# Ledger of designs, part 12: VHH binders against Protein Aster-A (GRAMD1A)

Target 1, 172 residues: Protein Aster-A (GRAMD1A), of Homo sapiens (Human) (q96cp6r367to538)
Amino acid sequence: SGRLLINSVFHVGAERLQQMLFSDSPFLQGFLQQCKFTDVTLSPWSGDSKCHQRRVLTYTIPISNPLGPKSASVVETQTLFRRGPQAGGCVVDSEVLTQGIPYQDYFYTAHRYCILGLARNKARLRVSSEIRYRKQPWSLVKSLIEKNSWSGIEDYFHHLERELAKAEKLSL
Short names: E, the ipSAE of ESMFold2; O, the ipSAE of OpenDDE; V2, 0.75 times the mean of E and O plus 0.25 times the DockQ between their complexes.

## First folded at step 4 (VHH)

Design e07 (framework vhh_5j56_2)
Fold by ESMFold2-Fast, scan of step 4:
Structure e07 (fold): chain B 172 residues (1-172), chain A 124 residues (1-124)
Amino acid sequence: as target 1 above (172 residues)
Amino acid sequence: QVQLVESGGGLVQPGGSLRLSCVASGFTFDSYEYYAIGWFRQAPGKEREGLSSISGSEGGSTSYSDSVKGRFTISRDNAKNTVYLQMNSLKPEDTAVYYCAAGWYEGSSDYDYWGQGTQVTVSS
């Protein structure tokens, strides 16, 4: 039911990698612009402790559809976990709810990002994803949901991995 | 190569104690390679059960399942690259194969590497 999408080491420290991906960073802003996401709003991180934080992102994504809507709206909830306040790394769980696509009430997508510091300027990023069902679709609908969702997820994370690889070359 | 090797299992009477060891090779517990190290068990015909976890880094936070709280204690020795499970007040229901696992989080679905297991039998 889940897929591993990124499992790579980058020549970027864990804290910087976390800030690139999970703050309102120039990297994140540029990446979302390359994806042609619009109306982007990022709430600040908030929570019970520095080891358990939550934020909400909202944005509009383009969809390639000859007939029907050309865009969809997204609400993404991110929850950040750390083993300690000064831990070299974190886990971020992301739940992505998309409105304006067929069968939107049946499913949502979930991503887990794991950042682990390996050295001062070296970290591992692991990303896995899954499709979660609120309602059980019949088999043809499930096949359609999975084909389209995995295509989008894989494109997004392959693009992200490529952009991270480019960014690390500038940070040697 | 990453390996986890369990030891310390055996036969013990009800009310007895055992200390299990999990030795890691191919990575170190004070490197940032893994987030959590956990102990699990599986008895014949039963689902695999998570028992306890400790952070994979120095100063680890610990957690315990309700079935073992107060009886089992997890600890680590980073210099020996070893995690321990001290089991006290053992009862027949504790009979199982015990596994050490390393992963990115404390949930069982997040553990990537598993040891071969060590048998614990509690009987008179």
Scores: ipSAE 0.005, ipTM 0.174, lowest interface PAE 10.7, mean pLDDT 81

Design e08 (framework vhh_5j56_2)
Fold by ESMFold2-Fast, scan of step 4:
Structure e08 (fold): chain B 172 residues (1-172), chain A 125 residues (1-125)
Amino acid sequence: as target 1 above (172 residues)
Amino acid sequence: QVQLVESGGGLVQPGGSLRLSCVASGFTFDSYEYYAIGWFRQAPGKEREGLSSISGSEGGSTSYSDSVKGRFTISRDNAKNTVYLQMNSLKPEDTAVYYCAAPWEIYGTSDYDYWGQGTQVTVSS
């Protein structure tokens, strides 16, 4: 099952929005710092064409837990798709594997980012997410996984949308 | 100008087989604009039911609803921009209009876009 998390128009062009989100941009660096992510590494984009590229990110995230581990490690694989070299938009699929959390072997999360150019300096960003299961948990365990995972996902993308809106105002 | 076109329906006896085709135009599976392609069906007076899905990458993941698991097989041919649904051991309750659909931007079966009118499958003696 999936959930739509961002569905907004920004007054920045599609290419600039893509650069902000999917390069080693000042925007991305600042956003990850605000999220308190540490030990961040980004591999270069690689692939057979400009229309199909892949990269891997690794980082450490904080966990809000009064007891137990205060952080977890993440491996995020991003795949970038374009309609062609001249297209003003893209789709990025992200798979996020987290280690250091309960039931980590049962699931991972996936995100789809869709950037669509609407005008010269105007683009729409849609972000949807889903929780994917490697093992089928009992209903009680599934409820816990989904409650905690959706809370984290929603906080992350709400924060991202807010920061993009701030960056948009500075560019106008 | 993007579309999906279904074909291969028809009349078949119980226990028979049919292979449905879904041809994509205006995009390619290699571009992953529609990463997951799914099959749905709708019988008169019933809600649309999701049956199966396949990812756009070669060797991608597949899924099946409980009602068809073990009887139906989804596959793809990227060179032909085609997704297939092989239907075996057909039952009268499989009678429906069959649709293929692709999500543009959002995950989940309820967020699929339908590009054609579907193909009728009738299972009757």
Scores: ipSAE 0.006, ipTM 0.212, lowest interface PAE 9.7, mean pLDDT 80

## First folded at step 5 (VHH)

Design b10a (from b10 with Y31S; framework vhh_7ubx_2; at its last look DockQ between E and O 0.05; V2 from the best seeds 0.00; counts 0 for: pae O 10.7 > 2, placed apart)
Fold by OpenDDE, look of step 5:
Structure b10a (fold): chain B 172 residues (1-172), chain A 118 residues (1-118)
Amino acid sequence: as target 1 above (172 residues)
Amino acid sequence: QVQLVESGGGLVQPGGSLRLSCAASGFTFSSYEMTWVRQAPGKGPEWIATIYSGGDTMRDDSTKGRFTISRDNAKNTLYLQMTSLKPEDTALYYCAKDWEYGSSYDYRGPGTQVTVSS
């Protein structure tokens, strides 16, 4: 079961919003810095067509769990599905693999970004997330994974939503 | 179950005014942003305005000076005040709990018809 974490309209056009979130934009760089992500690398988007592309992100994240490591390495794979001209916007699926944390081989997290154009300078952003299990964990282990993962995921996307809201105000 | 019912539409002359209402039920109205959209014959759905739970608004530039979105959380009602109506404003007007560009809505009412004609 997934969770809907963002579902908001911004005073930013769909294409601009896509550029902000899914290119090497000043917005994204600033946001990741605010999140205290380090060693960030972005591969270029690549694919067989302009409508279907893939890229890889690598970065180091801080871990707040006092019983675990203080940081973790992350590999994030993003797949971009461009919407046609009439629909405006895009869908991005993200798979996030975190290394160096307890039970890392049991699960990964997945996110779906959906950008919908509403008008020339307005777009809706929807973000949903889920935890996907590669192995069946014991009940206590699952609880731990869920608690730690959702805390981080929710904080991340709530922060993203706030920063986007700030950005749109600056664009006015 | 989420229910939305639009009202207040009708026939009006150019330059006239109308106030649309949307009665909401089946969800915590005050916790959600609400949107007005319209669809004219032969055209796709058009976004008009969104009002957030806190009262802030987003509006399309084409109607920004003429249309005002508001809400009364105590009455679970969304409003659209329309002024200086034009023939091109003729459309079926919907309120939506959620909007998707093109043709999709998570939740919307059956709509209320607005016709602007001399």
Scores: ipSAE 0.016, ipTM 0.277, lowest interface PAE 8.0, mean pLDDT 88
Fold by ESMFold2, look of step 5:
Formats: C-alpha cells, structure tokens, sequence
Structure b10a (fold): chain B 172 residues (1-172), chain A 118 residues (1-118)
C-alpha cells in the first residue's frame, strides 16, 4: 500500500478505538471540526452482518488554492471488515472522491485503517494511503496531483495521530 | 498445516539473558507478520512485539529496550532476544501467526517457559 501514515500503539482498547474513529463519536465530531470540515453527514453503517458493513460520509473541506475555490465537496465511502463477531479489531477501507478541484475525474484516494487489539486497553492502528488513477495523466499533471494529494493526506493523518494521543492521555 | 515450535526457555537469574526461537512451517513465513506473546499463570495474555513481513518491528513499551524481535526468513525462524530479565518476566512465551487479543483466530505453538528466579 502506497504510503504508511500511522503505525502506532494507543492505550485504548480495539473496540473503543473503532468507536472513536468509525461511529458518530464525540472524538470524531471534534476532530472533523478541528480540520474545519463542514456540512458533515454520516450514513448509518449497513450490511449483512457486523463483520461486513458500509457507510458513506459527505463533507466540505477547505483547500489551499490562491487562484481558485477555497473549498471542495467530498464523498467518502467506508467499508468495514471484521474477522468474526468476537474480533475486537477491524479493517476499514475508505475511498475519497473530491469534487471541485482540478483534475478531479483523474483520481481518487484510498485509505486502509487496520485496528488490532493487543490488550484489554491497548490497540495498534495502522493507516496507509494510495492515490488511484481513473485516467492516465501525463507526468506534469501526475506530479501536481501527487504533490497536492500527499500534502493533504499527510496533514490529515498526522493531525489524527496527535489527537488520538491527546485522547489517550485524558483516559488515564 | 501451520506449525510453530518455540524453544530457548528455561531458568535464568535476574539480570540474565535468553534468546527464544520459533521454528515455523506449513506457510510462506516471509509473507506474514509474526508476534511474540507471553502469559503468566492466572493472568491474561500480554503482547510483547510484532515483526512485519518487511522487517519493521513494534514492541510493547514495558519491555522496550530489553526485548528485541527479529526474523530469519531463510531459516523460517522468529526470535526474541531478552536481556535484563526480571522476575516479572516469568511466563509461558509463545509465537503466533494472526494473533489478536481476545480472539481465537491465531495459530500458535505450545510455548516455551521462561522462569526468572534465584
């Protein structure tokens, strides 16, 4: 998977960490607000079982573009996979489609969150990301897409890691 | 199918060192992350360290700096180098494939006993 952004152990159990990141939790609400995401909607999780579910998020993000729009619309589709009913951890694959940016039809980003229980109050979180191309851009366009996308992805996940670390301290 | 066999445990004095080995067979060893776990009698399992297929490692904070996980893919062998051993390290140590706290989806060996005492 393209680039590893988080590989950390938190003193939070796997089920709790999953709730913080993948339910409509106070942690998630606060984190998205800090990122200045607006117009946030979350569909309920749905699927045939608790081990395989899907939801959709929509939101508006700020973008740093001195010569264009200052915000963009996002549709994020998340698919949750769990090994079984007793597994505390999970894998969540997300696909993020951003609308209102240059070359929006060329690519989307994909992210894999892996939560693994290590103890009652300890879990590992791995997050990796990838830029997926729907159309082949020439090298100049590809460089622009990758530079801007990786900048945003890195900022988002480094911020998430810091906020998880802060939340861990408060639970002690 | 999957077989994991630990060795290298025994009785050791406080402050001593041991190297545990885990011989793996029945799967493509180099393609999987591997984990060392310990369990003392009457206590829950305790994650020690994980080594990924690419060689990166992650270790529990309480034993970080004293325990080092490594692997030799040519020999299908996982290692745990333990130093500065304390009586609190006394436990059954086992290696596992697909280990997760609170689940039974793992493949594990019978373990090797480590006893730290005078």
Amino acid sequence: as target 1 above (172 residues)
Amino acid sequence: QVQLVESGGGLVQPGGSLRLSCAASGFTFSSYEMTWVRQAPGKGPEWIATIYSGGDTMRDDSTKGRFTISRDNAKNTLYLQMTSLKPEDTALYYCAKDWEYGSSYDYRGPGTQVTVSS
Scores: ipSAE 0.511, ipTM 0.824, lowest interface PAE 2.0, mean pLDDT 90
ESMFold2 (binder alone), look of step 5: mean pLDDT 81; pTM 0.808
ESMFold2, look of step 7: ipSAE 0.424; ipTM 0.787
ESMFold2 (binder alone), look of step 7: mean pLDDT 81; pTM 0.815
OpenDDE, look of step 7: ipSAE 0.000; ipTM 0.253

Design b10b (from b10 with S103D; framework vhh_7ubx_2; at its last look DockQ between E and O 0.03; V2 from the best seeds 0.00; counts 0 for: pae E 12.6 > 2, grease 25 > 24.2, placed apart)
Fold by OpenDDE, look of step 5:
Formats: sequence, structure tokens, C-alpha cells
Structure b10b (fold): chain B 172 residues (1-172), chain A 118 residues (1-118)
Amino acid sequence: as target 1 above (172 residues)
Amino acid sequence: QVQLVESGGGLVQPGGSLRLSCAASGFTFSYYEMTWVRQAPGKGPEWIATIYSGGDTMRDDSTKGRFTISRDNAKNTLYLQMTSLKPEDTALYYCAKDWEYGDSYDYRGPGTQVTVSS
């Protein structure tokens, strides 16, 4: 049930790409603003080691479904796994809990970011996503959850890919 | 050139254990992270675990409590200790030098078959 949403090479080093996506960077701030996310908060990365860190994001997202609320509160937990110095790059697992939407207790979404260093100024970004169910919904409800969730997820990551491509061209 | 050869697979009953090995050659083994992945028939590849050059590990939650990745740099060998095996663990297990989550790898071996069945 998972989907691969990004699988692209950027002419940006792995470390730089990681900073763009997973620090309080101007890129991320601008991107989230473009997505019309509001009330964004970022906790600092914390953990018991340098290679294993966790942080929490909270924000409000607009909802486009005419039959539901116009916005929703989101809590996103990110876990960062840094690659060794010789390998470069990182993996980030993200769990996204959305509140204030129909059937919020039934599911959450999960994403895996993989940044792979290919050269000094070249890295591959792979992003996969899945919907995880805490409860088994009726078939019609599941269809609704899937339709609404994937629409939002795909739009988000397609937009991210485009913005990264723009940033690449600007040599940011 | 770069060569990876997995071994240690076989038929095992549920609840059993297996230890997989991956013999590496053609590159400086100790400089690179190594990864175990698996693929069951009709399913996409699944990431199991990665061990970095420094010995730190990253593991998938689905097998984290049962599978352990380790390495011996002196022997250029990667290991996967599997315990409490389940039928769902039946798959072809691969060792990979350069891991790309999803469908592609720069270098991996031919794989070793693990079959869990009563």
C-alpha cells in the first residue's frame, strides 16, 4: 500500500540537502509557507547519539475537501538516522498524525526520506509514503481515507520535488 | 570487481533461528555502510537493517526485536542474526553495499533464500 513519491538526483551534496530538508532552513520555511501551513513549530533534534535523533513538528494545514473542515492540526514526529562519514546522507522516518478530520482515529501517515550521497555535489532523494491503520474501517470509509490522504500526500511531495529542483538551479 | 555473496539461508521451522553471512570483496569493506534487504514473491523489496562503518546501526521496526545486523571488518563479512522466525519472513535475502530505499541498489549479491515453514 506504500507509494514511491520522489526518486530524483539533485546536484546538491547530501549534507546540504539534509540541511535544507531537516533543519530550520530558509528553504523549509519557504516551502511550508507555500504549502500554506500555519502555526509551524519545530522542536530541536534530540537523542542519545549523534546518529540517532528525533524531533517534533506541529502545524496547521488547509483542507481542500468541501465536505470536511477547512483546516487541521498536525503533529509530525521525525526520526533521523545519520549515515556514517564515509557513506554520507541520512534516513528520516516521519509519522504524521492529523487531528480534526473525519476518521482521524483510524489512521496516520508515514513517510521515509532517504538521502544518498552520490558525489561531492550530488545526492539522490527517495521518498516513500504509506497509510497506516490503527483500526480497520469499513470499505467505503477506507476508500475515502485513501482518496483524501493520497491526494494530499502526492501534492505535497510533488511540490517539494519541484521546489528542490528550483533550489538546485539557484545553487542554494 | 565489487562482489557480494550471501550464504546461510535455508528451510527452518517457525520459531527457529538462522544466521546469514555476506562475504564482500573488491572494495574497502570497512569504509562503507552495509545493508540487508529482502524480497518475497509478489512483494517489493523490504529494508531490514543498515550498519555503518563505525558500527552504528539502523533497523526497521518490523524486525528490530528479532534480527540483528553486525559486521567483521577483518573478515570483510556482514552478518544477519535472525531469531523467532515467522512464515512472513520467507524471502530472498540480499546484502547491499549501496542502499537505495525502494527498488534499486548499486551493488548487491545474488541473495540467499530463507524459507520458514512448518
Scores: ipSAE 0.008, ipTM 0.270, lowest interface PAE 9.2, mean pLDDT 88
Fold by ESMFold2, look of step 5:
Structure b10b (fold): chain B 172 residues (1-172), chain A 118 residues (1-118)
Amino acid sequence: as target 1 above (172 residues)
Amino acid sequence: QVQLVESGGGLVQPGGSLRLSCAASGFTFSYYEMTWVRQAPGKGPEWIATIYSGGDTMRDDSTKGRFTISRDNAKNTLYLQMTSLKPEDTALYYCAKDWEYGDSYDYRGPGTQVTVSS
C-alpha cells in the first residue's frame, strides 16, 4: 500500500496552508520553480460546490534518463473535498500521469493531502502516496518503476515540507 | 503508550558543551515533528527548536547558532547539541511530540536538568 511522506504541524491556519498549496500562490510558484518544473499551467478550480472541486495542472519535469529525453510531460488532476462550506480544512486527492518515461502505460501515482485545522494559527498536513498499476509488470520492471517513482516522490514531498517550514518562519 | 525519556543533562561550566538525547517509543517517530522546550525555575516554558519529518529545523533566535536540533530515525532518538553554554541556559529540558488528531494534550517527557555554573 501507500507511504506517509509528511505528517507535520505548521504554525499557520488551515485556510492559509490550503491557499499556499492549492491556489496559484507565490509559494506554489516558487516551489515548482525550485523543483525545476517548467511549462506550468493550472486550470481554475471548478465543480458543483465549494466542497467538491477539481483542477488540472500540466508541467514538464526533469528526469534522469540515460537512454532518452531529459524531461517528461506531466498531467496532474487534483480533486478537493471539504466537509462543509466553511470547514477549516480539506482533503485533496491528486493523480499524476507522466508521459515520456519508460513503462508510462503501466502505472500512475496518487497522493492524498489532508489538512486539519488544530487552532486558528496551527494546522496539520498529512501527505500519503501510492503507486497504482494499470498493467502488471514483470519483477525487474516493477523494481525499476518502484525505485524511480519512490525516489522522486520522497524528494518532492520532503522538499515541500522544508519549504513550508521556511514559509511559516517568514510569516512569524 | 507514548514515552519520551530525556538524558544527557548535568552540571557544566560556562562556555561548555552538552548533547541532550530523547529516546522515543510508542509511536512511529519518523512521522512526527519533534520539539525541544526548556523551563527554568519560576518561568514559563520556552520553545527552543523544532525538527520536521523532512529534516528542516526552526530555532529560537536567542539560541540560534549555539544549539542544534537533530534526529536519528533509525534509533528513534532526538538530539540537542548545546555549545557556548551560559548560566541563563540553566533549566529543565524536555522533548515534546505535538497534539494527535482529534485529541488535544501535551506529550512530553520528564526532562533532563542542565545546570550551568562556575
Scores: ipSAE 0.000, ipTM 0.235, lowest interface PAE 12.6, mean pLDDT 83
ESMFold2 (binder alone), look of step 5: mean pLDDT 81; pTM 0.814

Design b10z (framework vhh_7z1x_3; at its last look DockQ between E and O 0.04; V2 from the best seeds 0.00; counts 0 for: pae E 15.8 > 2, grease 34.4 > 24.2, placed apart)
Fold by ESMFold2, look of step 5:
Structure b10z (fold): chain B 172 residues (1-172), chain A 119 residues (1-119)
Amino acid sequence: as target 1 above (172 residues)
Amino acid sequence: QVQLVETGGGLVQPGGSLRLSCTASGFTFSYYEMNWVRQAPGKGLEWLSGIYSGGDYTSYADSVKGRFTISRDNAKNTLYLQMNSLQPDDTAVYFCAKDWEYGSSYDYWGQGTQVTVSS
């Protein structure tokens, strides 16, 4: 499996945390603006409203490319699974496809968000990520893919964790 | 390595009750949501109930709401399912599950315990 990026307890209930991360919320909009994502679109959640829903996000991200485009297009597909109506809590699986980067056809990234309610005003968030290969690159190319991808993934989720910590303090 | 061991199944008459237990090892039990699921022979898995790590929040499928009660004892690493008003359609193998990784091919379930409701 992948790397664990977040494993933290927040003084925010599971329903509120789900809304912050997985609805069209002011928190999410502000976070993506801080990441300098542009052209952000979010589809509605669709599918079985009880247990299984899916949405698609599209956005443009900045990239470090001194000899080419400074941005890349991203399609992120999220699939949400709920445990049941009383408890709240969920798992969201995300698959992220990036266009305009070297070796884009070789891989994509996958992320699993797990929200577990611990009390009315307390929840755990776990986020883990992995790089999934569509075809096997040579070892040097694989090392470059992994270095660049993990750098971006770690920056994104560590920033998310900090912003969640700030938001929970404002609610207290 | 994750291990889950279900016990407490058996044969009961319609309208009867059973209490299932599941003991857990190989992970920090008190940090995870736990679930009960069941499978009748030749049928798919049916999620029944879940409980958050502290025990404060529970959820139930409509098919068992009001008849089944999930609980946990974090000091004993044990999950419970109290099953009342059992009917023949409740006949199945019952599994406890550490199942917040949807679609995983890994088996986070125990071997299961058989519940048979029959006259």
Scores: ipSAE 0.000, ipTM 0.134, lowest interface PAE 15.8, mean pLDDT 81
Fold by OpenDDE, look of step 5:
Structure b10z (fold): chain B 172 residues (1-172), chain A 119 residues (1-119)
Amino acid sequence: as target 1 above (172 residues)
Amino acid sequence: QVQLVETGGGLVQPGGSLRLSCTASGFTFSYYEMNWVRQAPGKGLEWLSGIYSGGDYTSYADSVKGRFTISRDNAKNTLYLQMNSLQPDDTAVYFCAKDWEYGSSYDYWGQGTQVTVSS
């Protein structure tokens, strides 16, 4: 099962919000820097149409849990589904593979961003996350994976929500 | 109130095909993304495929891409999974799973249908 981590309305248009989160924007660059992500690379969006595209992110993240290394390499694949002009907004599915951590082959994390246009300068952002297991770990290991993963995921998206709120205020 | 009932599972030989169905009730089916997931013996829950509310966008796990096709009929409140080129590793209980409820941290799934691929 997953968790709903963000469900907020921002006084920013859907298109603008999409650009902030899913382009090589100053907002995203600053945010990732604040998260202390390093060696960040972004591929361009590519696909058969503008309504369905994919890109790949690679970066290094700091690890703060007591088990494992101090940093890890991450490959994130994002799939973008643009909503039609009538609905506005988009959906982005993200699969995050982390390497160099204990039991990395057991699981990966998945996130869904949903941007809904509510008005010209108003949009709702919903973010849901889940841990997907490729193998079933024994109970103690699973508990550790869950605890460490959700701690990191929740911190990340709570920080994102705060930064978006700040950016919103600056745009007013 | 929310109910998901999976059907169409069974025993099939390697290389065979099956078509699963999921009938939904207790919520506005056309408002939500629907998913297929499975659980093999001794393994964790594996996401296979998702289809968005209007049916115009689909996604697949690498393990089933090119073999499985997800579709939906919103008028019938039914979700489908066409499974081709089945392999023994596809043996599992298959579940229909509703997308996250608005304002909720949880999704819903049914009791599942058994798929067994064996010679």
Scores: ipSAE 0.006, ipTM 0.237, lowest interface PAE 10.3, mean pLDDT 88
ESMFold2 (binder alone), look of step 5: mean pLDDT 82; pTM 0.836

## First folded at step 7 (VHH; framework vhh_7ubx_2)

Design k1 (from b10a with M58Y; at its last look DockQ between E and O 0.11; V2 from the best seeds 0.00; counts 0 for: pae O 5.0 > 2, placed apart)
Fold by ESMFold2, look of step 7:
Structure k1 (fold): chain B 172 residues (1-172), chain A 118 residues (1-118)
Amino acid sequence: as target 1 above (172 residues)
Amino acid sequence: QVQLVESGGGLVQPGGSLRLSCAASGFTFSSYEMTWVRQAPGKGPEWIATIYSGGDTYRDDSTKGRFTISRDNAKNTLYLQMTSLKPEDTALYYCAKDWEYGSSYDYRGPGTQVTVSS
């Protein structure tokens, strides 16, 4: 249903990988700082069970906009699913709404993270993304939205994959 | 009812080859990723390879490319092509749907024994 951005096995257990990506971990803090995200707030994970939880992140991102605002506000809603209380892996669905960009009311981006435990110290991370339209843009506007959005999505997730690869080497 | 049945194991000489098959029924085979796992006596389960519903594969790097996972969606069959077999490959090999390390939510077959010995 989208573009596959990460499809890699890391030498880190599934629960550790989940903690690195989806808690307020040193890894996540460092990664977001490298991305130059500011004003970062994270709600606690909450929900009716540990197998279905939700949190909201709010942050400010830099924008490469020569003739307008140099930053944009983001609200990211993450929903976590686990198959059962004993499962080490999880699925996290993320919806990212960005304010302060051209045609912001036309679209948002969605991302699915899938973590699967393969061994004590081995897990697969699969990340796919899509652009979801609220309004149908004309073809030239759609091309602009697609070009800029995919460029940003690919840079973000390729950078994330590289940082995960570095971090796994430091932990053995 | 999900059913998985492995075949193609047996006794083989070091350096030999085997192709394992897994016949699947009771679910839409082409829609799910499938996994090969092996288990030697006294050892925990060891992940070998997984093939996505779309056909992309990933495998354990410790096998050094000797094992290749594939699927035939028209025949609802999963395969593991094994080459350059070594005595340490001796194990029960099984295919699984929804496999995850440390979990028991998978569907698996009874397995097929692979024994590598002179």
Scores: ipSAE 0.227, ipTM 0.661, lowest interface PAE 3.5, mean pLDDT 88
Fold by OpenDDE, look of step 7:
Structure k1 (fold): chain B 172 residues (1-172), chain A 118 residues (1-118)
Amino acid sequence: as target 1 above (172 residues)
Amino acid sequence: QVQLVESGGGLVQPGGSLRLSCAASGFTFSSYEMTWVRQAPGKGPEWIATIYSGGDTYRDDSTKGRFTISRDNAKNTLYLQMTSLKPEDTALYYCAKDWEYGSSYDYRGPGTQVTVSS
């Protein structure tokens, strides 16, 4: 089952918000640094059209498990669905594959970003996340995956929401 | 409070045209993006088109070329001009202030029924 993690209106235009989140923006760079992500790489957006594009992110995340690895490699694939060239707004589907963690072969996480332009300098961001299983895990394993994954996911997006809230104040 | 009221629906022959209207009140209409969606029986909501406050539009490919979204800010009214209607266009048509792709709406009207049948 998925979870709605962000559902907020920001005093930032949809286009600007999209730029902040889905380009190599100072905002994103700073945010990822705050998350202590390292070795971040971003491929250019590419695709068959301007309205449907894909890019790949790679980065290393810290792992807090004292009995496991201290970091993990992540490959994130983002698919962008643009709403319009000038109106702003978009949907971004993200698939996040994490390597070096227990049961990594069983699952990946998926996120949907929805940016909706409400007004010139106002947009809503909705973010939903889910855990997708490649293999059906045993109940105990599933519980472990869910517990570990949601804690990280929720922290990440709650942090993102806070930083966006700070950023919109600076843009005023 | 936000109110949206759709109108202009009805029964039409295939190949026909309809113009839907959405009367908006309770908010500064001219400042907001507006959307048309539809829902056919047994199907989920389907996004049709969105028009930004500045007049820019984006539309679903399935209805692109046949449907045109527009707005009259002076009248607080959203429009959907439909042409070359097909039976598969039969649905309840809603205008919405907020739309999430493949999901729900924050604000929408009760809808207007469009039935395309010979």
Scores: ipSAE 0.026, ipTM 0.299, lowest interface PAE 5.0, mean pLDDT 88
ESMFold2 (binder alone), look of step 7: mean pLDDT 80; pTM 0.807

